VH-VL binders against Arf guanine nucleotide exchange factor sec74 (sec74). Designs and how they scored, part 14

Target 1, 130 residues: Arf guanine nucleotide exchange factor sec74 (sec74), of Schizosaccharomyces pombe (q10491r548to677)
Amino acid sequence: KVFKLGILIQNEKVRKDRLLSNREVGVILTSSQLMFFKNVYWISGLLDQLEDFKRSHSFSPCYFSPHLTSLSADYIIPLSDLVAYGDGSRIENELYSFSVKQKNQRTHVFSVTNVDELNDWLVKINFVST
Below, E stands for the ipSAE of ESMFold2; O stands for the ipSAE of ESMFold2 at other seeds; V2 stands for 0.75 times the mean of E and O plus 0.25 times the DockQ between their complexes.

## First folded at step 7 (VH-VL; framework fv_praluzatamab)

Design g1 (from c01 with light chain N33W; at its last look DockQ between E and O 0.69; V2 from the best seeds 0.00; counts 0 for: pae E 5.9 > 2)
Fold by ESMFold2, look of step 7:
Structure g1 (fold): chain C 130 residues (1-130), chain A 123 residues (1-123), chain B 112 residues (1-112)
Amino acid sequence: as target 1 above (130 residues)
Amino acid sequence: QITLKESGPTLVKPTQTLTLTCTFSGFSLSTSGVGVGWIRQPPGKALEWLANIYWNDDKHYSPSLKSRLTITKDTSKNQVVLTITNVDPVDTATYYCAKDEGYSYGYDAFDIWGQGTLVTVSS
Amino acid sequence: DIVMTQSPLSLPVTPGEPASISCRSSQSLLHFWGYNYLYWYLQKPGQSPQLLIYLGSDRASGVPDRFSGSGSGTDFTLKISRVEAEDVGVYYCMQGTHWPYTFGQGTKLEIK
């Protein structure tokens, strides 16, 4: 089951004195995993399908094309022993950051464009990772 | 110039608590992505990672030692403190602190090291 | 924990000749953006470790061109094209992709 999908901003630093890129990354939160996609084109298409489904007022399930199980994620983080939290920092104007920490994995830092999205990601990730 | 320096006791008795302070200059733990780690080296043996702390107070500990380790920071004093409880002779080692930028933002790890401080645990 | 295995553990070399040190990880070190958080350090006699190579292949500031790192995933190599007397010491690989950070056992490079 999918709990949330979206496009986040991830910063990375290649050298001590600069950031390399503010990369967009597609993210899908399932019942057991965070799935990450470097090419966001397919995630944008899924978001469009979800919006079209909501506008249709259908009582049927939303069927994605392509099927979510057929997507090849570039990176996967299992949700066991995971917590997400806001770190209070802003990276660039109107970006809000949160961290995803695992006991045995590197911490990942993501940015979103507004505080409501920040809180929604935090609540959903922490809910699923119980 | 970036520097780190370890300080603390050189001789500690078994069962006591060892407290080590890393004092650094030329960088700040208020800077996003920056951290400090502790590594030890028993005489004649390999390096062993102990703990890291980052600017946002994110902390990581060696799993085999986690119950005995506490790492804290004081950003205004440019200090990081490592506490090791219930020491025994196997904890005899040279202890290093080092700057780490291997958090998700950065890719460097332990690019600048302190000089090290030898701590002997002996009855 | 990720086990880092170095080979050889002892490496006697005549000055001017090449040297090669292998480091293998028990699990892939590739991170999300395709970088390997694999590091090489040199600890000269009586000194603190110094960073030589980061991200598997990038030389740290001030490191001579005779040092090069290569490899990806689980297999990594440090090469010294022409060993000099100041290169003696113990070389360590370390992985930083997974917690806890883990070091190899060390390779002692000696002149003879």
Scores: ipSAE 0.059, ipTM 0.692, lowest interface PAE 5.9, mean pLDDT 82
Fold by ESMFold2 at other seeds, look of step 7:
Structure g1 (fold): chain C 130 residues (1-130), chain A 123 residues (1-123), chain B 112 residues (1-112)
Amino acid sequence: as target 1 above (130 residues)
Amino acid sequence: QITLKESGPTLVKPTQTLTLTCTFSGFSLSTSGVGVGWIRQPPGKALEWLANIYWNDDKHYSPSLKSRLTITKDTSKNQVVLTITNVDPVDTATYYCAKDEGYSYGYDAFDIWGQGTLVTVSS
Amino acid sequence: DIVMTQSPLSLPVTPGEPASISCRSSQSLLHFWGYNYLYWYLQKPGQSPQLLIYLGSDRASGVPDRFSGSGSGTDFTLKISRVEAEDVGVYYCMQGTHWPYTFGQGTKLEIK
């Protein structure tokens, strides 16, 4: 089961004397995994389909194309042994950041432009990971 | 110009607590993604990573030494402090602090090192 | 902990000749965005280590172009196209993909 999906921003520093590069990453939260996608086109398409479904007021279930079961993640974090945290008041370059920390792994830092979206990610990740 | 310098005792007795200070200039731990790490080198042996601390106070310790290590920072003083409790002669080493920018997806790790300070643990 | 194994541990070379140092990791160092957090350091006699190569293949600022790094995953190589007297010292690889950071044993490069 999918609990949340979206396009998040990850900061990248190419060299010490260059500006930070912001990369978009597709993220899907399931009942057991965080799934990361380098090609965000599919996630953007899923978000557009969800918006179209909401506007249609259809009584039928939302049908995604491509099917969610056919997606191949570029990277997967199992939900065991992780925690998400952040200070919702912290802003870097008009972004709200949160961290996903996993034992023995480099911390993943994500950013969004909307504090409500940040809080929703935090709540859902920590809820599913418990 | 970026510089780091280690300071602390040169001779320590077994069971005592060793406190090392890294004082740096030319960068700040208020900068996102920036950290400082500690690495040691026993005489004639390889480098051994000890601990890192980052601008956001995230900390990482060598698992084999974790119960004995504490790393802290004072951003306003440009200082990082490493404490090693209950030292033993095996802790005799040159201790280095180094700048790290490898947090999350950062690229550089330990690009600038201090000169090192030799700490001898003996009775 | 990821074990980093260097080969050879001792490397006598004739000045002007090439040199090659191998570093192998017990697990893949390849991370999400395709980066290998693999670093090469040189510790010259009596000096602190200095960064030569980051991300497996990128030269640090001021490092001569006779130094090159290559490899991905678990197998990495540092090459010196023409060894000079100033290149003597101990070369270390380090991985930063996983905590804890771990160093190789070192390779001592000496002029014959």
Scores: ipSAE 0.312, ipTM 0.769, lowest interface PAE 4.0, mean pLDDT 84
ESMFold2 (binder alone), look of step 7: mean pLDDT 91; pTM 0.942

Design g2 (from c01 with light chain N33E; at its last look DockQ between E and O 0.67; V2 from the best seeds 0.00; counts 0 for: pae O 7.1 > 2)
Fold by ESMFold2, look of step 7:
Structure g2 (fold): chain C 130 residues (1-130), chain A 123 residues (1-123), chain B 112 residues (1-112)
Amino acid sequence: as target 1 above (130 residues)
Amino acid sequence: QITLKESGPTLVKPTQTLTLTCTFSGFSLSTSGVGVGWIRQPPGKALEWLANIYWNDDKHYSPSLKSRLTITKDTSKNQVVLTITNVDPVDTATYYCAKDEGYSYGYDAFDIWGQGTLVTVSS
Amino acid sequence: DIVMTQSPLSLPVTPGEPASISCRSSQSLLHFEGYNYLYWYLQKPGQSPQLLIYLGSDRASGVPDRFSGSGSGTDFTLKISRVEAEDVGVYYCMQGTHWPYTFGQGTKLEIK
């Protein structure tokens, strides 16, 4: 079961002689894990389905065609002992960031362009991780 | 120029609490992604990581020492404080603080170190 | 905790000759982003550690070109193409992929 998907921005810190870079990644939240996709091309079509779902004003979990569990993620973070938290206004380019922390792993920082989307990610991640 | 300096007692007795202050200049903990860590080195032995604190007050502790460690910061004073409770002679070491920019997808970890302060724990 | 194992622990070298230090981790250091958070530090006698190599292979600012890092996953190597007198000290690898950060035992490089 899929609770949310989207395209998030990952931040890359400047090396001492390099420009800061920000890269898009696809993210799917299921009942047990966050799935990450470096190639976001296929996620655009799924985002269109999500937009249709949002316009229907349904609060039921969204199921997609084809089933998203058939996709092969580049990386997976299990939701056990995981917390997401925001630091919202710390990025100058009108980006809102949140952090996903898991025991024994580096913290993952993601950004979105809309505070409502930020809050929706936080609520859903923390809901399914409990 | 970025500098860090450790300060605190040079001699403590077993069971006491050791409080170390890292005072730094040339950077700020208000800067996103920036942190400060503490590392110690017993005489003649290897480096041992103790704790990190970041601009957003995220904190990490060495699991073997976690029950005895507390790390805090004062961003306006450019200070980070490490407290180690119930010290023992095995805690005798040179204590370093160091700047860390490896919080998220930053690449440097402990790129600038203080000079270190030797703390001896003995009766 | 991830154990970082260095070899050799003692490395006597003749000036002008190459040196090589190995660092092995008990688990892969490859982060999902595709980077190994593996660092090399040099602690010269009486000094604080200084960063030489980050991300397994990238040289820190001001570090001479004779230092190079390589490896991925669990096996990493620091090489010095031509050892000089100022290279004497203890070399440490450290991993930053997983909490807690952990150091190797150190490799003491000395002139013989």
Scores: ipSAE 0.063, ipTM 0.693, lowest interface PAE 6.8, mean pLDDT 82
Fold by ESMFold2 at other seeds, look of step 7:
Structure g2 (fold): chain C 130 residues (1-130), chain A 123 residues (1-123), chain B 112 residues (1-112)
Amino acid sequence: as target 1 above (130 residues)
Amino acid sequence: QITLKESGPTLVKPTQTLTLTCTFSGFSLSTSGVGVGWIRQPPGKALEWLANIYWNDDKHYSPSLKSRLTITKDTSKNQVVLTITNVDPVDTATYYCAKDEGYSYGYDAFDIWGQGTLVTVSS
Amino acid sequence: DIVMTQSPLSLPVTPGEPASISCRSSQSLLHFEGYNYLYWYLQKPGQSPQLLIYLGSDRASGVPDRFSGSGSGTDFTLKISRVEAEDVGVYYCMQGTHWPYTFGQGTKLEIK
């Protein structure tokens, strides 16, 4: 089951230059894992489908095309022993950051453009990971 | 220029608490992604990582020493403090603090080190 | 904990000749972003360590071109194309992909 999907901002560094560039990454939160997609443009199509489903007021389940189980994630983080937490918002950049930490692994930092979306990601990730 | 300097006692008795202060200049812990770590080196032996603290107060400790270590920061004073409880002669080492930008997207882990301070634990 | 194993532990060299140091990790250091968080440090006699190489292959600022790093996953190498007298000291690899950060045992490079 999908609990949330969306596009997060993840910084990247150019080799031999400490200049950071924002990079969008597609993220799908399921009951067992976070799935990451470096190419985000197909995620926009899924978001459009979800919006169309909500406007339809259908009683049937929302079906995605392509089916979510047929998607190949670039990276997967299992939700066991995983926590997400805020790292102090960066109001000056109009970005709000949170960290995703799994035991014994390097911390991942993501950003969104509003605080409500930040809190929704935090709540849902931590809910599903318990 | 970026500099770090360790300060604290040079001689400590067994069972006492060792408190080391890292004072730095040329950078700030208010900067996203920036941290400071502590590394020690017993005389004639290899480097051993102890603890890191980051701008967002995220902290990491060496698992073998975790129960004895506490790391804190004072961003306004450009200081990081490491406390080691219940010291033993095996804790005799040169203690270094170092700047770390390897938290998530920073690539220069421990790029600038302090000069080190030798702490001897002996009666 | 990730074990970092260096080879050799002692490396006598003749000035002007190349040198090579191996570092192996007990687990892959390749992060999902495509980078190996593997670092090389030099500790000259009586001095603090200094960063030479980050991300397995990138030279830190001010490090001469004769130093190069290579490798991926579990096997990494530091090479000095032409050893100079100022290069003597102990070389350490360190991994930063997994907590806790861990160092190799060190490789002492000295002049024959």
Scores: ipSAE 0.045, ipTM 0.678, lowest interface PAE 7.1, mean pLDDT 82
ESMFold2 (binder alone), look of step 7: mean pLDDT 92; pTM 0.943

Design g3 (from c01 with light chain G96D; at its last look DockQ between E and O 0.66; V2 from the best seeds 0.00; counts 0 for: pae E 8.0 > 2)
Fold by ESMFold2, look of step 7:
Structure g3 (fold): chain C 130 residues (1-130), chain A 123 residues (1-123), chain B 112 residues (1-112)
Amino acid sequence: as target 1 above (130 residues)
Amino acid sequence: QITLKESGPTLVKPTQTLTLTCTFSGFSLSTSGVGVGWIRQPPGKALEWLANIYWNDDKHYSPSLKSRLTITKDTSKNQVVLTITNVDPVDTATYYCAKDEGYSYGYDAFDIWGQGTLVTVSS
Amino acid sequence: DIVMTQSPLSLPVTPGEPASISCRSSQSLLHFNGYNYLYWYLQKPGQSPQLLIYLGSDRASGVPDRFSGSGSGTDFTLKISRVEAEDVGVYYCMQDTHWPYTFGQGTKLEIK
């Protein structure tokens, strides 16, 4: 079951350049996993389909093309032993960042352009990770 | 200019508590993402990581030594303190502190090291 | 814990010739963000370690171009294109993709 999908900015810093490099990643939150996609084309298409479905005001189940079960993630984080945290602080280009801490792993840092979207990600990740 | 310097006893007896202080300048632990770590090197042997502390007071300890280690900081004094309880001769090593910027942003880990301080554990 | 295995443990070289040091990890060091959190340090005789390479392939400030890092996943290599006398010392790899941070056992580079 999918709880949220979207495009996040993965934050990175390269000491040689000291430039924060913003890379878009597609993210799908399921009941057990965060799934990450380096090629955001597929996620953008799913987001467009979801927006069209919401505008139709249909009570029928939303059907995605391609099916979510056919997607192959580039990286998966199981939600066990996971916590997301952040305080809505801005970084470059009016981005709002949050961190995903997983036991025995490096912390992952992501950003969105909207503080409400940041808070929705945090709430949903922590809700399904318990 | 960024510098770190280790200080503490040069000789400690078995069972005692070893307290080491890292005093640094040119950076602050109030800066997001910044930390200080401790690494030791027994004479003629490889480097061994001990502990890190970060600006947000997050702390990481080597699992093999965790029960004996305590790391603390005083941001206003630019100091980090490592305590090792119940030392024995195997703890004889040169102890280094080093700056770490690799917490959550993918930066340099242990990019600047202190000169090291040799601690001998013997009766 | 992630085991970092270096080879060779001792590397005698002739000045002016290339040298190559291998570091293998027991698990992949490739993070989703595309970086391998793999570092190389040089400890010259009687000195503290100094950072040579971070993130698998990026040279630290002041490190000559003759040093290069390569590799991804579990296999990493440090190359010195033309060894100079000042390059002698012990080379360590370290990883911080996984907790706890772990070092390789060291490779002693020596002349003769």
Scores: ipSAE 0.017, ipTM 0.638, lowest interface PAE 8.0, mean pLDDT 81
Fold by ESMFold2 at other seeds, look of step 7:
Structure g3 (fold): chain C 130 residues (1-130), chain A 123 residues (1-123), chain B 112 residues (1-112)
Amino acid sequence: as target 1 above (130 residues)
Amino acid sequence: QITLKESGPTLVKPTQTLTLTCTFSGFSLSTSGVGVGWIRQPPGKALEWLANIYWNDDKHYSPSLKSRLTITKDTSKNQVVLTITNVDPVDTATYYCAKDEGYSYGYDAFDIWGQGTLVTVSS
Amino acid sequence: DIVMTQSPLSLPVTPGEPASISCRSSQSLLHFNGYNYLYWYLQKPGQSPQLLIYLGSDRASGVPDRFSGSGSGTDFTLKISRVEAEDVGVYYCMQDTHWPYTFGQGTKLEIK
């Protein structure tokens, strides 16, 4: 089951006084995994399909093309191994950042462009990861 | 201008608790992404990581030593404290604290180190 | 824990000659963000360690350009193009892609 999908900005930094370019990544939150996609084209297509489904006001399930089980993630974090935190910092241009702490790996940092989306990601990730 | 300095006892008996203080200047643990770590080096041996603490109070411990280690901070005093319980002669080492910006926002972990303090544990 | 294996453990070098130190990790240090969190430190006799290289290949501030780092994934190399007397000491690699942070065993570089 998919709980949320979207496009996040993966922040990259080399030193305290230097910032690298931001990179977009596609993200799918399922009941067991957080899945990451370097090619966001397919995620954008899924978002368009979801928006079309919402406008239809259908009571039927939303069917995605391609089917979600056919997608190959570039990286997967099992939800049993993670927790997400708001880090309290803001990046230039009104980005809102949060961290995903993975067991045995360096923390991942992601950003979104509005605080409601940030909070929704945090709540949903932590809800399904407990 | 950034400096760190370790302080604590030079001689400790087995079973006692070792408390080490890192006092630093030129940076603050109120700054996002900043942390302090502890590393030790037994005489003539390799460096061994012990623990890290970050501005947001996130803490990490060496798994083999986790049950004996406690790391805390006092941001207003620019201090980080490491406690090692139930010490043994194998804990004899030079103990270093170091600034860490290798958390998710930085990439230059342990860029500035203290001078180190030798702690001897004798039976 | 990630095991970091350095080779050689002892490295005598004639002044003015190149030197090369290998560091191998038991797991890939390549993070999803595309960086290898691999560091090189030099501990000169009687001194604290000092950072030479971060992210596998980037020189820290004040480090001479005769020092260079390379490699990705599990195999990393530190090279000194022309060894000078001030370069003596023990070189350590360290990784923080994974918790816990781990160091290599050290490579003692000596002149002669």
Scores: ipSAE 0.112, ipTM 0.712, lowest interface PAE 5.8, mean pLDDT 83
ESMFold2 (binder alone), look of step 7: mean pLDDT 91; pTM 0.922

Design g4 (from c01 with heavy chain G102D S104T; at its last look DockQ between E and O 0.56; V2 from the best seeds 0.00; counts 0 for: pae O 7.8 > 2)
Fold by ESMFold2 at other seeds, look of step 7:
Structure g4 (fold): chain C 130 residues (1-130), chain A 123 residues (1-123), chain B 112 residues (1-112)
Amino acid sequence: as target 1 above (130 residues)
Amino acid sequence: QITLKESGPTLVKPTQTLTLTCTFSGFSLSTSGVGVGWIRQPPGKALEWLANIYWNDDKHYSPSLKSRLTITKDTSKNQVVLTITNVDPVDTATYYCAKDEDYTYGYDAFDIWGQGTLVTVSS
Amino acid sequence: DIVMTQSPLSLPVTPGEPASISCRSSQSLLHFNGYNYLYWYLQKPGQSPQLLIYLGSDRASGVPDRFSGSGSGTDFTLKISRVEAEDVGVYYCMQGTHWPYTFGQGTKLEIK
């Protein structure tokens, strides 16, 4: 089951006040894992399909093309022993960042351009990871 | 100017607890992302990471030593304390503390080191 | 734990000549964010270690231009374009991609 999909900005700071890398990454949150995709083209297509489905006011389930089970993630973070957190602080370029802390690995930092989207990611990741 | 200085006993006996204090200036553990780590170096041997503590009290320990290590901080005193229980002669080393940064705010691991303190464990 | 293997372990060099030190990790250090959390330190005789290179290739502030780092994944190299007498000491690589942080065995650079 998919709980959320979207495009995040993956970033890190080399120094306290600067970002080293700001690239887009496709993200799918399932019941057990976060799936990451460096090529965001197909995630953008899935988002367009979801937007079209919402506009249609359909009672039927939204079906994606391509089917989500046929996708191969570039990176997977299991939700066990994981927490997402952030203070909602804006960093340069009007980005809102949050962190995903994972046992035995470096913390991952992501950003979005919308604070409501930030909070939705945080709530959903932490809800599914419990 | 950022400085760190290690202090503690120069000689301890086997089975005792070794307590080391890192006193630093020029930065604060109230600053988000900032941390302090401990690294040791037995005479003539390589560096070995021991433990880290961060501004938010997040802590990490060397897995091989985890049961014997405790790291704590006192942000108001600019101090970090490492405790090693049940020491033996293999724990003889120069102990360093060093400034580190959390992934959130930077990735310059151990950019500033203290001068080190030699601790000898001998009966 | 990630094993970091340095080569050579002893490196006698004539002043003014180049030097190269290799560091190999038992697992890839390439993080999904595109960076290798690989660091080079120099410990001069009687001194504490000092950071030379971070993220595999970025020179730390105040480090002379003759030091450079390269590599990705499992294989990394520190180069000194022209060795000076003050470069004598033990060079360590360290990985920070995975906990626990681990160091290489050290490479002792000596003037011959």
Scores: ipSAE 0.021, ipTM 0.657, lowest interface PAE 7.8, mean pLDDT 82
Fold by ESMFold2, look of step 7:
Structure g4 (fold): chain C 130 residues (1-130), chain A 123 residues (1-123), chain B 112 residues (1-112)
Amino acid sequence: as target 1 above (130 residues)
Amino acid sequence: QITLKESGPTLVKPTQTLTLTCTFSGFSLSTSGVGVGWIRQPPGKALEWLANIYWNDDKHYSPSLKSRLTITKDTSKNQVVLTITNVDPVDTATYYCAKDEDYTYGYDAFDIWGQGTLVTVSS
Amino acid sequence: DIVMTQSPLSLPVTPGEPASISCRSSQSLLHFNGYNYLYWYLQKPGQSPQLLIYLGSDRASGVPDRFSGSGSGTDFTLKISRVEAEDVGVYYCMQGTHWPYTFGQGTKLEIK
């Protein structure tokens, strides 16, 4: 089951200065893993389909094209291997960041432009990780 | 000018706890993204990473030594402390502390090292 | 743990000639964010290690331009275009993409 999908900003810093390079990354949260996509086109399409489904006011199940089972993630973090947390700090450009600490990999940092969206990601990731 | 200096005993007996202090200046662990790591080098052998601690109190330990290692910090004193319990002769090494950056984006480097302190474990 | 394998382990060179050191990892060091967390250090005789190269190919501040790093994924190379007497010591690669951080065995560069 998909608990949340969206497009996050992956933050990167060059060591000699405090500059942020903002790369968009598609993210799907399932019951067992976070899935990451460098090509956000597919995630944007899924978001559009979900919004269209909501506007149709249908009681029928939402079907995605392509099927979520056919998606090939560029990177996967099992929920058993991670802890997600946010320190509530605002980065330059009014971004709100959170960290995903991975058991066998260095920490990942992601940002969103809305603090409510940040909190929704954290709540859902931590809820599903239980 | 950034400097780090290791201090602690030079001779320790087997089974004792080894306590090493890294005292640094020119930076603070109150600064977001900053960390300190410990690396050791047995005489004539390669470097071995031991542990890291960051400004937000995140900690990482070498898995092979994790049960024996504890890393802590005192931000107000510009100190990081490493303890190694139940030492034996294989723990004889020069111990270094080094500045590391884990600024919010996962970027790290041990760019500034202390001079090192030799610890000998022998009866 | 990621095994870092350096080659050669001993490298005698004539001053003024080039040198090349290989570092191979047992797994890819290419992080999802696009960086290889691969570092090169030089430990001169009787001294602490010093950072030469970070992120596979970027020279640290104050490092002469005769040092260069290259590679991605599992294969990395440190090159010295013209070896000088001050370059003697032990060179280590280290990976920081995966926990725990691991070092190569070291390559001892000596003047013939």
Scores: ipSAE 0.146, ipTM 0.719, lowest interface PAE 5.2, mean pLDDT 83
ESMFold2 (binder alone), look of step 7: mean pLDDT 93; pTM 0.952

